# Ledger of designs, part 6: VHH binders against GDSL esterase/lipase 6 (GLIP6)

Target 1, 339 residues: GDSL esterase/lipase 6 (GLIP6), of Arabidopsis thaliana (Mouse-ear cress) (q9c996)
Amino acid sequence: KSSSTVPAIFTFGDSIFDAGNNHYNKNCTAQADFPPYGSSFFHRPTGRFTNGRTVADFISEFVGLPLQKPFLELQIQILNGTSNFSNGINFASAGSGLLLDTNKFMGVTPIQTQLQQFQTLVEQNLIEKSIIQESLFLLETGSNDIFNYFLPFRAPTLSPDAYVNAMLDQVNKTIDQIYKLGARRIAFFSLGPVGCVPARAMLPNAPTNKCFGKMNVMAKMYNKRLEDIVNIIPTKYPGAIAVFGAVYGITHRFQTYPARYGFSDVSNACCGNGTLGGLMQCGREGYKICNNPNEFLFWDFYHPTEHTYRLMSKALWNGNKNHIRPFNLMALATNKITF
Key: E = the ipSAE of ESMFold2; O = the ipSAE of OpenDDE; V2 = 0.75 times the mean of E and O plus 0.25 times the DockQ between their complexes.

## First folded at step 1 (VHH)

Design m03 (framework vhh_8emy_2)
Fold by ESMFold2-Fast, scan of step 1:
Structure m03 (fold): chain B 339 residues (1-339), chain A 125 residues (1-125)
Amino acid sequence: as target 1 above (339 residues)
Amino acid sequence: QVQLQESGGGLVQPGSSLRLSCAASGFTFSNYDMHWVRQAPGKGPEWVSSISTGGDTTNYATSVKGRFSISRDNPSKTLYLQMNSLRPEDSAVYYCATLFDSYEYGILGPSEDVRGQGTQVTVSS
């Protein structure tokens, strides 16, 4: 038995991972740097879009690494040569997507820019190539692209099929870029049921008594084609190993059997106001908060609770092929890969 | 009771400048990000610009970036849009809006409850 955990985790994507990058980006208006965000674990806001830890945080703990710091927090240390990236870094930006124009008006950091930030560190030799090759790469993005397709003040420029294919073109470019920068252990997570988020209450054509079916069809279309891309990574990119995190199925199970997972509410935001708790961001004047966030699937109008992220992260870490394919994150991180 | 009152529109020649103002009342102006949205005849509303609660962060649609400047004065509860190098395609009714912080995930149009009455801008030769 010769196994070791990965030395570092490099994380790219949106709000499921963001560890405070938006807070340190003065050009960004998408913020969670105020109470009651972080209240259940950190007892203060950290810029994470939940009441505590995100999926990236739980995976860091499971690997035995410290919780990730956002890249932008460490930017000053880069200038002074005092930064240490040997345990990895979080580049994720809440509200970002695969498409460059997704939430551009909010000043979010698109995944293309996240990759440029990583590339700059690699090219400046601030991260050893051997560390990159041994490290875990976590990627998840696309929910914001799909939600924005259904906004009432935009006419869609592409069909759903063409829009999803445009997103997947960016997935292919992202994988190619990180591989060329040395990535060899890649975990790409699917989208959850985006059409079930409480914020759908703001969409005039979305039902509130059930999930928005058209949006979930589009998310599943993306997920199916993403899995095909992930499955060919080992043959297209020699030496690379990749897993597909089946987040949609994991979340759907929480919604189908809520009591089994400790949920009393899988539809409403714990923190927010209006229909579904979906019409107002958590923490703004007039917000309401539930008594026990651990009983809610959703924390705010777009984001899961810490409890949801904890259960999801456990399923991704040690789960079977219904949760993550072809093997789990533990196997990916510890080189315990079996056929 | 939320009210937004726009002013400063008019008929101008291409290449001209205009400054739009929006007076806010009935809510705590300093707690909300503010937005400018425009609507041309026969078209849906289009987001133009946004500004954070403290004025530290501003964002612009690609079509207006470098020509328009958004600013705010929290003590007077007033939002501004400075429009330079105006083009015929800038002709629209301009609305100021607050989106209940729904800006966070791309809600780009004001609800009826949080949109002003608008101010007409016409750029014509």
Scores: ipSAE 0.000, ipTM 0.193, lowest interface PAE 16.3, mean pLDDT 86

Design m04 (framework vhh_8emy_2)
Fold by ESMFold2-Fast, scan of step 1:
Structure m04 (fold): chain B 339 residues (1-339), chain A 126 residues (1-126)
Amino acid sequence: as target 1 above (339 residues)
Amino acid sequence: QVQLQESGGGLVQPGSSLRLSCAASGFTFDDYAMHWVRQAPGKGPEWVSSISSTGSYTNYATSVKGRFSISRDNPSKTLYLQMNSLRPEDSAVYYCARGYTEFGELLYPTSHIDYRGQGTQVTVSS
């Protein structure tokens, strides 16, 4: 689209961004490469953990670029002599977190490995540094770290405060690494209200008639400290500019005023089974599916619908300082700011 | 009421095989997904494998996929884990566990557990 000036988007994180990396990873058990995932837009599963497009997909459309390909698909194309990285790459892996051990047993690609994959392409001169410097970097991760803190039969090693600080240490390392690789336009999104996901129904100590307060307190703690880190980026990293996407507040608004956004259900998964739709993954034997996914905030037990992602992405693209700070993604992407 | 009793652990050399068993009682075994979870000294619990109530669907942690196989015999109310090509890093206490749902959660299987047994020690060493 003519309003976009960034040549490429480089995306790192978890399931709000994953474009099918887990599908191309034979060692990964965290999958959404089966019906009815993708049914509302692609009319087939693509490996995305929703009924259609993710936040990364909508942002790609808004900047006028094609939908991103997952890195692991592009890696296969390198072997065939048919690869093009000029419009960016999606490195995100559903189920990954900031901490190396988060869902490691499921073979998810941790953010540290996502960064190593990017670094290898840069060092092999497969991506020009000038393109990197002009491109948009999308980052979001941490929901899996926080949800896993509350899993039964897992003794937490750290207090909630120390655990969040360990996550933030990894945020600092991530920002430092991408800056050294040439990143200059950085959008880091906060976590949403993780304690509201339907999968909380699996946790013995979590309420089902309301969101899990302790989990949301931890997510808000992470978000507040993440914003402080993002705010110092222009000072600490010369030539870099960064925005903080206030995803928690955006999602909370959908839950507070559901009718304004077309939602008839902001608590249950459209696709799943059991209490809240939260006890079974969408698409597994015995699953149930709602009649209209566009009326549900959650698609499955962990993940928002395409409609939710569309509304969230629009708020991040065109929104005011309540949605994204200090300016929106359109300003970041279209050179509406002075560097 | 619910009871899960594991057996079959022991000390073996690298490359060896072991078959773990879990005898279930106090509930309708064929209504529940079942799991194997392990815990090594100084580490948190690690999910190993899951099986649906009917046995039609199985899932495995990446570290054990291709080496371990989970199975169940609903008439005898017994869960099994066949462990092949054992490695030193497989050394742990192995727990049999009952899931909250028929299948069990594939992304976070440990969160589906409502009961687990006493465990059986597996040590892979020379």
Scores: ipSAE 0.006, ipTM 0.369, lowest interface PAE 9.1, mean pLDDT 87

Design m05 (framework vhh_8emy_2)
Fold by ESMFold2-Fast, scan of step 1:
Structure m05 (fold): chain B 339 residues (1-339), chain A 125 residues (1-125)
Amino acid sequence: as target 1 above (339 residues)
Amino acid sequence: QVQLQESGGGLVQPGSSLRLSCAASGFTFSYYWMHWVRQAPGKGPEWVSSINSGGSSTNYATSVKGRFSISRDNPSKTLYLQMNSLRPEDSAVYYCAKSYEGDLWFTEYPVSDYRGQGTQVTVSS
């Protein structure tokens, strides 16, 4: 019982998890289905917004499962009678957020719709209830909500505090919905330092010689309150166990001690163009690419490299309370929970 | 090199309609998101509407949603803004703007410094 891996992983969120859902969505303009995305591992684009594997991919490998398929690919396979859901599904959509309006015009799949997709499969008995109850649930979202708060010409109606609380209301609804659908092992990851992404170079009022402090203050506010929500899950939802992945602190350590982690550049995108590599998406007309992505924290203008995701995933899997609380993903996956 | 030329403004009564045009040159028009931005006297620029490279996705400021319609004709390299049910508060110089090089999916609002000279819209009784 204490050494068993989980039977499946169900993943919800944004671009740190998206395994190709946006590629299978013809109405979505947020795409990474062209070179050089995926070039360092898959040797082809898969729809992942990095040069190789994401956090969800590394966690799948750590628990001994195959890399996840995106929900929309599996839906196509249902029509052909070839679908297998026993090892889990990735519902994540790059560019999505907690708020319905976040990047809505780009045709991203908001987390509410991701949950409806999962609910439909559960209601149609396409996934065994026992598998759901024993599976790992990975969630991360909110960076797109916060970045969009600072877009030029935007006149936000809510203060930063009220906006973060609106996001957290959606976190509460998300947890309630997955619990009611059978989720019992929940890992909710914090945001990283969103204000440090190279794409901040596109914002007229953001500094380029340092991270955007106001944006990171908002991300930290969300993270602190998210941890409070995660901490109450075992009390509010009987039988549920939850961990908070302290992604901000993990990433900050990479930025503070870059050489220790093999980084020579923690500020610029390896793939892109313009200031910080942040003014152009990787792979678009006129892009430039670095010689060694393993030395860069950022792959493109918004997203970490595979190397960054590998280090982060290891910290989440076997790390201490500075990385993930109250225990790590290995303990969550193997049921080795002691008081 | 990059040139954007707006036209179609004028003096109209409240409730009237106007169609603005923007003729683009000096870049591959069909590749870029395009935007309409307006600036009223004594105010900063206000984003009005955006349209993706293929014309399949549009977004509007809350103040104009349901009244304005953005469209594009890639073969003629022209951007349009159909303005219906015009109000005095719509009075402004309207500018056509393009996004930075490439498709930027975090571009709900214009992030471009490539603006035309503008076309004046005045809504007055």
Scores: ipSAE 0.006, ipTM 0.393, lowest interface PAE 9.6, mean pLDDT 87

Design m06 (framework vhh_8emy_2)
Fold by ESMFold2-Fast, scan of step 1:
Structure m06 (fold): chain B 339 residues (1-339), chain A 128 residues (1-128)
Amino acid sequence: as target 1 above (339 residues)
Amino acid sequence: QVQLQESGGGLVQPGSSLRLSCAASGFTFSSYTMHWVRQAPGKGPEWVSSISPGGGYTNYATSVKGRFSISRDNPSKTLYLQMNSLRPEDSAVYYCATDHYGSEYLFDVSTPQAFDIRGQGTQVTVSS
């Protein structure tokens, strides 16, 4: 054993990571705390927006840690004197983005507030500084920002280029803040092909026989510039090590060679209704569900299945530079860090 | 079997107030974002207002902001629209609606085709 396991994982972002935070927020309308969410692994809903485990859950298993608890559940445990933060916390909130206005009316917890929640725990000495410095930091956000740019009857205030740059300004602020709070092992994941999500069927100008090209152009623009930001982290932030998770390319390989990954359907939601399974949220009145979620890339109208997350997590954990750069999460977890 | 039954409309003079009600049944009302949508003769449906499942968040079309107030009573499964300072332009059949697409993406947009309208509506006529 040569420091092959990190002591904790701290996770920030949106619905691809949310472990149940939205469930504990009574004013939030972005919910997956009802069947059949979680049915393939937990045999009950946990607030995760998939049929089982997310990427954060699989990475927790790979490093030998228990599955993460959502921050808002742990906050209740603090009041009862039973809280334990030693193995990390999931701050992610489904529907949130990099921009404060993204889904603000839904009552989601924006990434800025997620960071404030983490800062408060650090400042209250509820997490040891040594644990923070040795832990993995997982970040992914931006899909909701880009999807919302294309919503019907919304007038975009900014051009696509300016909008993406506004998102990247928030990425820079996020990295700066977590570094100042002690983060040294940082994994920032790119967006997947958000224009391929089944929910594009509800957009009047989006094609259903193929992915929404305009939306994927914005996602790729964000991803290219995000990689540049991640690449300068070791130079700009002494002692920090960072990797860029190439989620777009990973997902695109599943869509290009579906049979090789066990997929019989990479376009439709397993759980939902209407065109692509994209016109109705999984679990709402009138929903339909597929026979085998392991054969579907998408679980619901926005989110991948547990099987997709399993394959993606393996590619991020032990994959080559086509999957994650400059090295994989296993290498990130075992690297020596200068305090 | 979502059932929505609107009531409270009528003929009123400009400047008057009305309160519309919508009785919901056949679904878990407290788990759904609810909407008011109206349709005037010869026009397509127009989104008026939305309210979150717990009632903590509300939104309004620019044409009614400051004059209309949406509210809900989850125990009685009833949605309300308080309409003040009514204008002739407010004359329409008013429908309550839910959506099954993830209410988040339709909460702050004027897209009537995305709403699940089930009831007969309630007629509001503002004239002398």
Scores: ipSAE 0.000, ipTM 0.224, lowest interface PAE 15.1, mean pLDDT 85

Design m07 (framework vhh_8emy_2; at its last look DockQ between E and O 0.06; V2 from the best seeds 0.00; counts 0 for: pae E 6.5 > 2, placed apart)
Fold by OpenDDE, look of step 2:
Structure m07 (fold): chain B 339 residues (1-339), chain A 123 residues (1-123)
Amino acid sequence: as target 1 above (339 residues)
Amino acid sequence: QVQLQESGGGLVQPGSSLRLSCAASGFAFSEYAMHWVRQAPGKGPEWVSSISGSGDSTNYATSVKGRFSISRDNPSKTLYLQMNSLRPEDSAVYYCAREGLPYSYIDFTLEYRGQGTQVTVSS
C-alpha cells in the first residue's frame, strides 16, 4: 500500500454504492443477488445493482485498496474470525435514502442506521481513530427520495422545496456525525438525472420519449444546495476537506455525446423488460438482456452499467472542475490538492 | 401472470370492523412488498398501508394509523387489511398492489393490482 493514498474507504448511501449489504438482510426485498447481476468482472451476483463494479469499487482500485465488503458481511465474518475492517467498510443499502421513511417497508438500511453502525464500531474501538482520519469517506444518496416524491399513489408530501430541505437537513446531520467520528476526507456525490432512469416508464405522468423534466428539476435543486453545503465543510469543520462530485453533469455529457463514450443507447435499460426496459427488474422472470452492456448507459431500470460507472469514476478521480469540485478525488485521496 | 384479487368489502356502519383479503398468484409473493391503496369517488388514489415481503415491516397512512392493520400470509400468498373503527371517510374502493420497481413503487397502473373491493361506511 502506497503511503500517499488513504488507508481505507468508508462508503455510505444507496444502491449506487451498495456492495451487497441487502443480500445479508433477509427481510429486505431490494435485492440484486441473482443473475445476471454481476455478470461482468465478478461473474456472479454480489448484490451490486449493476453488471459489474460500482463507482466505489473503481475508486478502491484507483487508490490501490481491495474492494470494501458490505458491513453486514463483515459483521458475520468478524464474528467468525475470518475478516477485519482493514480496507474500510461499505455501509450503503439499496433503496435507502436521506429520509428515514424512504422505502422503509422494503427493509432497507436507512442512512441514519448506516451511520449508527459506523458510530458503534468507532465507539467500540474496532477502528483506529488515526485510520479514520486518514480514510476517504464516500457518500451518495437521495435519488430514491426524489423518485419516491413522484410516486402517484402515496400519502401527501411536502412541497418540493420543503422536501429537499428535509433531505438536506439529513445531509448536514450526516456530515456532522461523520466529522465527529473522525472523518476528514469527504466526497459527496450529487444525484444524476433521476428523471432519465428507465423506471420512469412506470410513472403515469412521466414521458417515455424524453427525461422526466420535473424530476430532474428537483434533482438539480438538491444538487445545488448540496454543493453549497459541501463547499463550507472546511470552514465549518476544522481539518476536514471535501469535494462535490458533479455526477449530474457527467451523466448529462454521456447522454449528450453518447458516441464519445461508446454508448449506442442512453435511454433504455440493458437488462429488463417493457417500455425503456423499465417495467421489469433485471433477472426477473421474462427479462431481456442486451447483447453488449458496454453500449448502454443503464444496466437495469434504475442503475448504470459498469461501463458507465467506470467512465464516471475516472471523471471523478482525475477530472477537472466540471466533473468534481473544488478538486478531484485523486487530490483528496493523496492530499495533493490543486485548485 | 401476476394476479391479484381483493375481497371482503361491503356496506358497514361507522365504528364497525371489516377485514379485506387479497389473493396473489403468478409471482414470488414473499419477495415483494405489498400495498393497500384506496380511491373514493371524486378523489385521487390514496395510499393506505404497506408491508414488507417478510412481513416484519409495516407502514400506514396517518389517516388510518391506529385503526388499520396490514398483514400477510406468505404460504397462502394472501394479503390482509384489518380495518377497525371504520369511518364514513374510509369509504372507497380498496386495491391491493404489488411493490413496483425499482423500490417502494406502488404499481397501481400496471398489472400488479387487483380489481378492487368496495368498502362503504354509512349509518
Scores: ipSAE 0.021, ipTM 0.388, lowest interface PAE 6.0, mean pLDDT 90
Fold by ESMFold2, look of step 2:
Structure m07 (fold): chain B 339 residues (1-339), chain A 123 residues (1-123)
Amino acid sequence: as target 1 above (339 residues)
Amino acid sequence: QVQLQESGGGLVQPGSSLRLSCAASGFAFSEYAMHWVRQAPGKGPEWVSSISGSGDSTNYATSVKGRFSISRDNPSKTLYLQMNSLRPEDSAVYYCAREGLPYSYIDFTLEYRGQGTQVTVSS
């Protein structure tokens, strides 16, 4: 039999993936559904927390599928008729995390709810099980949990180690749940260097002339243990295969060799205001915007530019084992699951 | 609904002291951390200091640590910044700001900051 490209992509996590779910959530205050978000590609706000396409968008393009629609948009459209889920769905919500309390008061859709949304569609027979088993599952979350650990007066009392372990408990539950719902091709991406985001300028103990090292140590601790979990998936979950996307190392290269990747600025937000551009959300009254987002690693106070996401996505799609392992996303998306 | 009014700025000599005040209303003052942020002419905003809702914890930017002291009086809903050993580089408009949630932790929208008070230290 001939190998084929996956028929669908199901996407869970946060802003690296969110295709506009927060816009359709009336209780959510974390929004990017206003100008100049989306201006570099869509020429209108879509609710994506960047100037253009996200990693989920680029992976969809590489696979040869339409750009994903957010689940909450599709849910509204279901009220008007049957929707086709055969191309996949994006459940990701910017600001969400692994821990239920992460940004809870902002009304984001936590990963537990994202998983319930998927489960409901499966239980209602709105997605064929055969489609699910052949589909690609994209997961990335945890940056918001770690950033929130360092908020000066809301930080939990847990040690960094205990907090990361609590995050990883949810990773295990997430993998178990999607496997039980039929997932067999799983890509779980590591965190990037969250201590480098411009918004660290809001943290009283964070340096602004370099990345926040303590935050990045915690992110790397999570990433190492995440890789261990991903590596055992084929053993623990019969018939499943998985890859670990090493986003931290991929992003580190952009910071180490900025000119090679077209960057003139790897520290400041293109769109925002204040120290590092990190004290004001893009598009709020008084914001400033750079002339060329393609020269900036960061779009706004938390999020990469489309250019950065494109470079990251290419490295994950067809990179070597330093970028993604044990094999790349192209291999995962174009090969049949084997025993 | 959040209202913040800064006062106490002025023109002073290098090495002088100055005490800024911020009158707060429209929210449960004691439940929120408060911040001082400054903006010099032609520059972006710079975080200066933070204090917890209870007042038990404080933090300072490296540029002001040891010279500035943040405090609050929760019964009167007032935030203070005691500024000692002032330098010409401390010249700026000083804003008080209420703690926001992630994505708006320190947000310079009108809702979460006052109109500012000018501090000018002679060169």
Scores: ipSAE 0.039, ipTM 0.510, lowest interface PAE 6.5, mean pLDDT 88
Fold by ESMFold2-Fast, scan of step 1:
Structure m07 (fold): chain B 339 residues (1-339), chain A 123 residues (1-123)
Amino acid sequence: as target 1 above (339 residues)
Amino acid sequence: QVQLQESGGGLVQPGSSLRLSCAASGFAFSEYAMHWVRQAPGKGPEWVSSISGSGDSTNYATSVKGRFSISRDNPSKTLYLQMNSLRPEDSAVYYCAREGLPYSYIDFTLEYRGQGTQVTVSS
């Protein structure tokens, strides 16, 4: 864009945003740094858990900024004195959640550690505070927390209500920390219908002929309470403005009217194997791949295609209050709102 | 058919060492992360350690970090757990498990775990 926009984007969360942080983390086993990930846009794997660009990538393009680099790649550049943080950083780690124990054994970078990485850069004066205050902060996390609640290996120790409240406690701490570090333009996205992911085929109590209703009930519960938290940000944190990205409703619309959005399949993974394409990660020995990823809502057993992310990102960028509230990302990013 | 067979458990005194092994068959071993999980009587299963398919990435539960070392030999399709400075609270049945749901997660169902090997640390 040629109009005034934010100078940088700082991104925190999970696989919807991860730009390759897991690839640079030697202790992480949650990887997408092998073909055919990235094949539809980058023509190579970049560590993104899709066939091309993520939501963070599309928003960067809409704002007029280059695609974000993962923090761990930029950390290597710091050691050589060549780092540039002026356009922002992606801290997201695929498989992470709000709770510290979520996928801890996979070596994912929990959101608490992502925030510590950002704090260290701010404290070392590697990013100007004026840039932070004018920049866009993208946050999305919680799908891994909710999916893991239903794993047969771990008996749930908390009720669904208490578990969601524990997640929301971490949301409150996350918002508080980024505000104290200078964040003023905050976009927090809801979860999609996580009970519809192909990987549910591996859960003994989940149906395969329809989405897992109990899991989607928890996602909706989290989303409703998250919106309440986002709505009080301007009153609780002076000078901050925040928007709630209604990604559940956006995704549900793709599932309800698939042909309208170019989808011929909203249930199966394009890349994978077994029931729903959900029993094997894309790229593992024996995987199969569809002829046209643009016709599939899901790329692999857990993650949307680039086409899904493109449609979702457009809805978040220029959509109405059914998509994002109280303002869209374009309004938030183009200095239309006075801080 | 995934088959996993653990061995190397036994009765030892506190401060001792044991090396557990897990023989794998029925899948492309080098393409899957592997895990050690333990279960003490009357308790739920506890994750102990994980290793990536290549062996380049390892992770440990806080309770065992610095004492246990996970490794694998892909040509022989064998997973190992070297257990040092054993404590009474390490007493459990130790299971090896293949990654399952979601990617790199432990599937502790019968299909993706072995039958276990008993470790007892007692004076």
Scores: ipSAE 0.078, ipTM 0.510, lowest interface PAE 5.9, mean pLDDT 88
ESMFold2 (binder alone), look of step 2: mean pLDDT 82; pTM 0.835

Design m08 (framework vhh_8emy_2)
Fold by ESMFold2-Fast, scan of step 1:
Structure m08 (fold): chain B 339 residues (1-339), chain A 125 residues (1-125)
Amino acid sequence: as target 1 above (339 residues)
Amino acid sequence: QVQLQESGGGLVQPGSSLRLSCAASGFTFSTYYMHWVRQAPGKGPEWVSSISSDSSYINYATSVKGRFSISRDNPSKTLYLQMNSLRPEDSAVYYCATEPFYSGMDELIYTYQHRGQGTQVTVSS
């Protein structure tokens, strides 16, 4: 392990990062705390929405830190007087988005509440300010907002352009809040091609023989404008440095050259049932599972496999400007920030 | 104090069978996932098999699938591993574990606090 890497990682967002927070939320229906989630690495469910490690887990390994614990697990330890936050915390909640109403009926923890949880710990002096200022902040959210725009029996009140701008208003508020709480090394990841997820099979107007183009146009619109926001962070927030993780392009490369990356299937869920494996959540009665998850880009109807996350995390860690801009996570983690 | 005690190992010839047992105490055994992990001399620990609290989910390493069977008896607080068609490469110290396994990359890491003492299995002619 390198002594020049960050002391801690603080993670906010949705299911690509959730390390078990939803499991500890008794009113939340967005769950992956049952088999076969986690089967390829943990050999048990951990609440992660994949067969093993997420992007946050791989980045933790790359910087030489233990895998993150979910905030709600650590909160139980606070009540018992035994908590340690020195290596960071995962606040992510599967199904959450940038907009407060996104999956509110499922009892998910919106990003605004995730930030309030972090603020409470900072204000109670449970995390040293020097640790916060030297730590890596990982953020990704918005896929659930965009997917929900296209749900049946919903009439969107906003145009796609206006809806994306409402999401970006929340991005600006999120960055402002974490900066004020001491964040100085910020990695904000773009959305992948959300229109390609197997769960699009549930949408009456989405094609199943190809990705849902309208949904991907909306994801690209969000991604382009997110990059503009990330690019002005060092100018708008003195002492902060930030990188934009180009997850859309990374995933598209896996879909374009699948054999190069060990994929035999980049369209269907390894675990699920129905068209594309997209009509039933992995692990629910009647589900089916593939023989080798490492050959599939998607694990379940919404989420990539551990293998996909491993490849994506390597591209974000040591990749060039096509993968992450203006420099990679290794550079972000090893830079000495002078205040 | 969590305690795990493995037994049932020994020296056997290739093709033989052995049944390993793990006696658990100091925790509510019936609520925990249980795992078998092995470690051969000069090698890192290798996960072998897992079983859910109610036995509804069982998983095996590819190297042992079809030869080994994991089971548990919650009333007696005992975990079992039935090993059939043993091969020289199965020679290792076998450990019972209750904690989730974390690795740097693809390797499993033991947690010493909840790892049992181990039982030696040697498969040789």
Scores: ipSAE 0.006, ipTM 0.426, lowest interface PAE 9.3, mean pLDDT 87

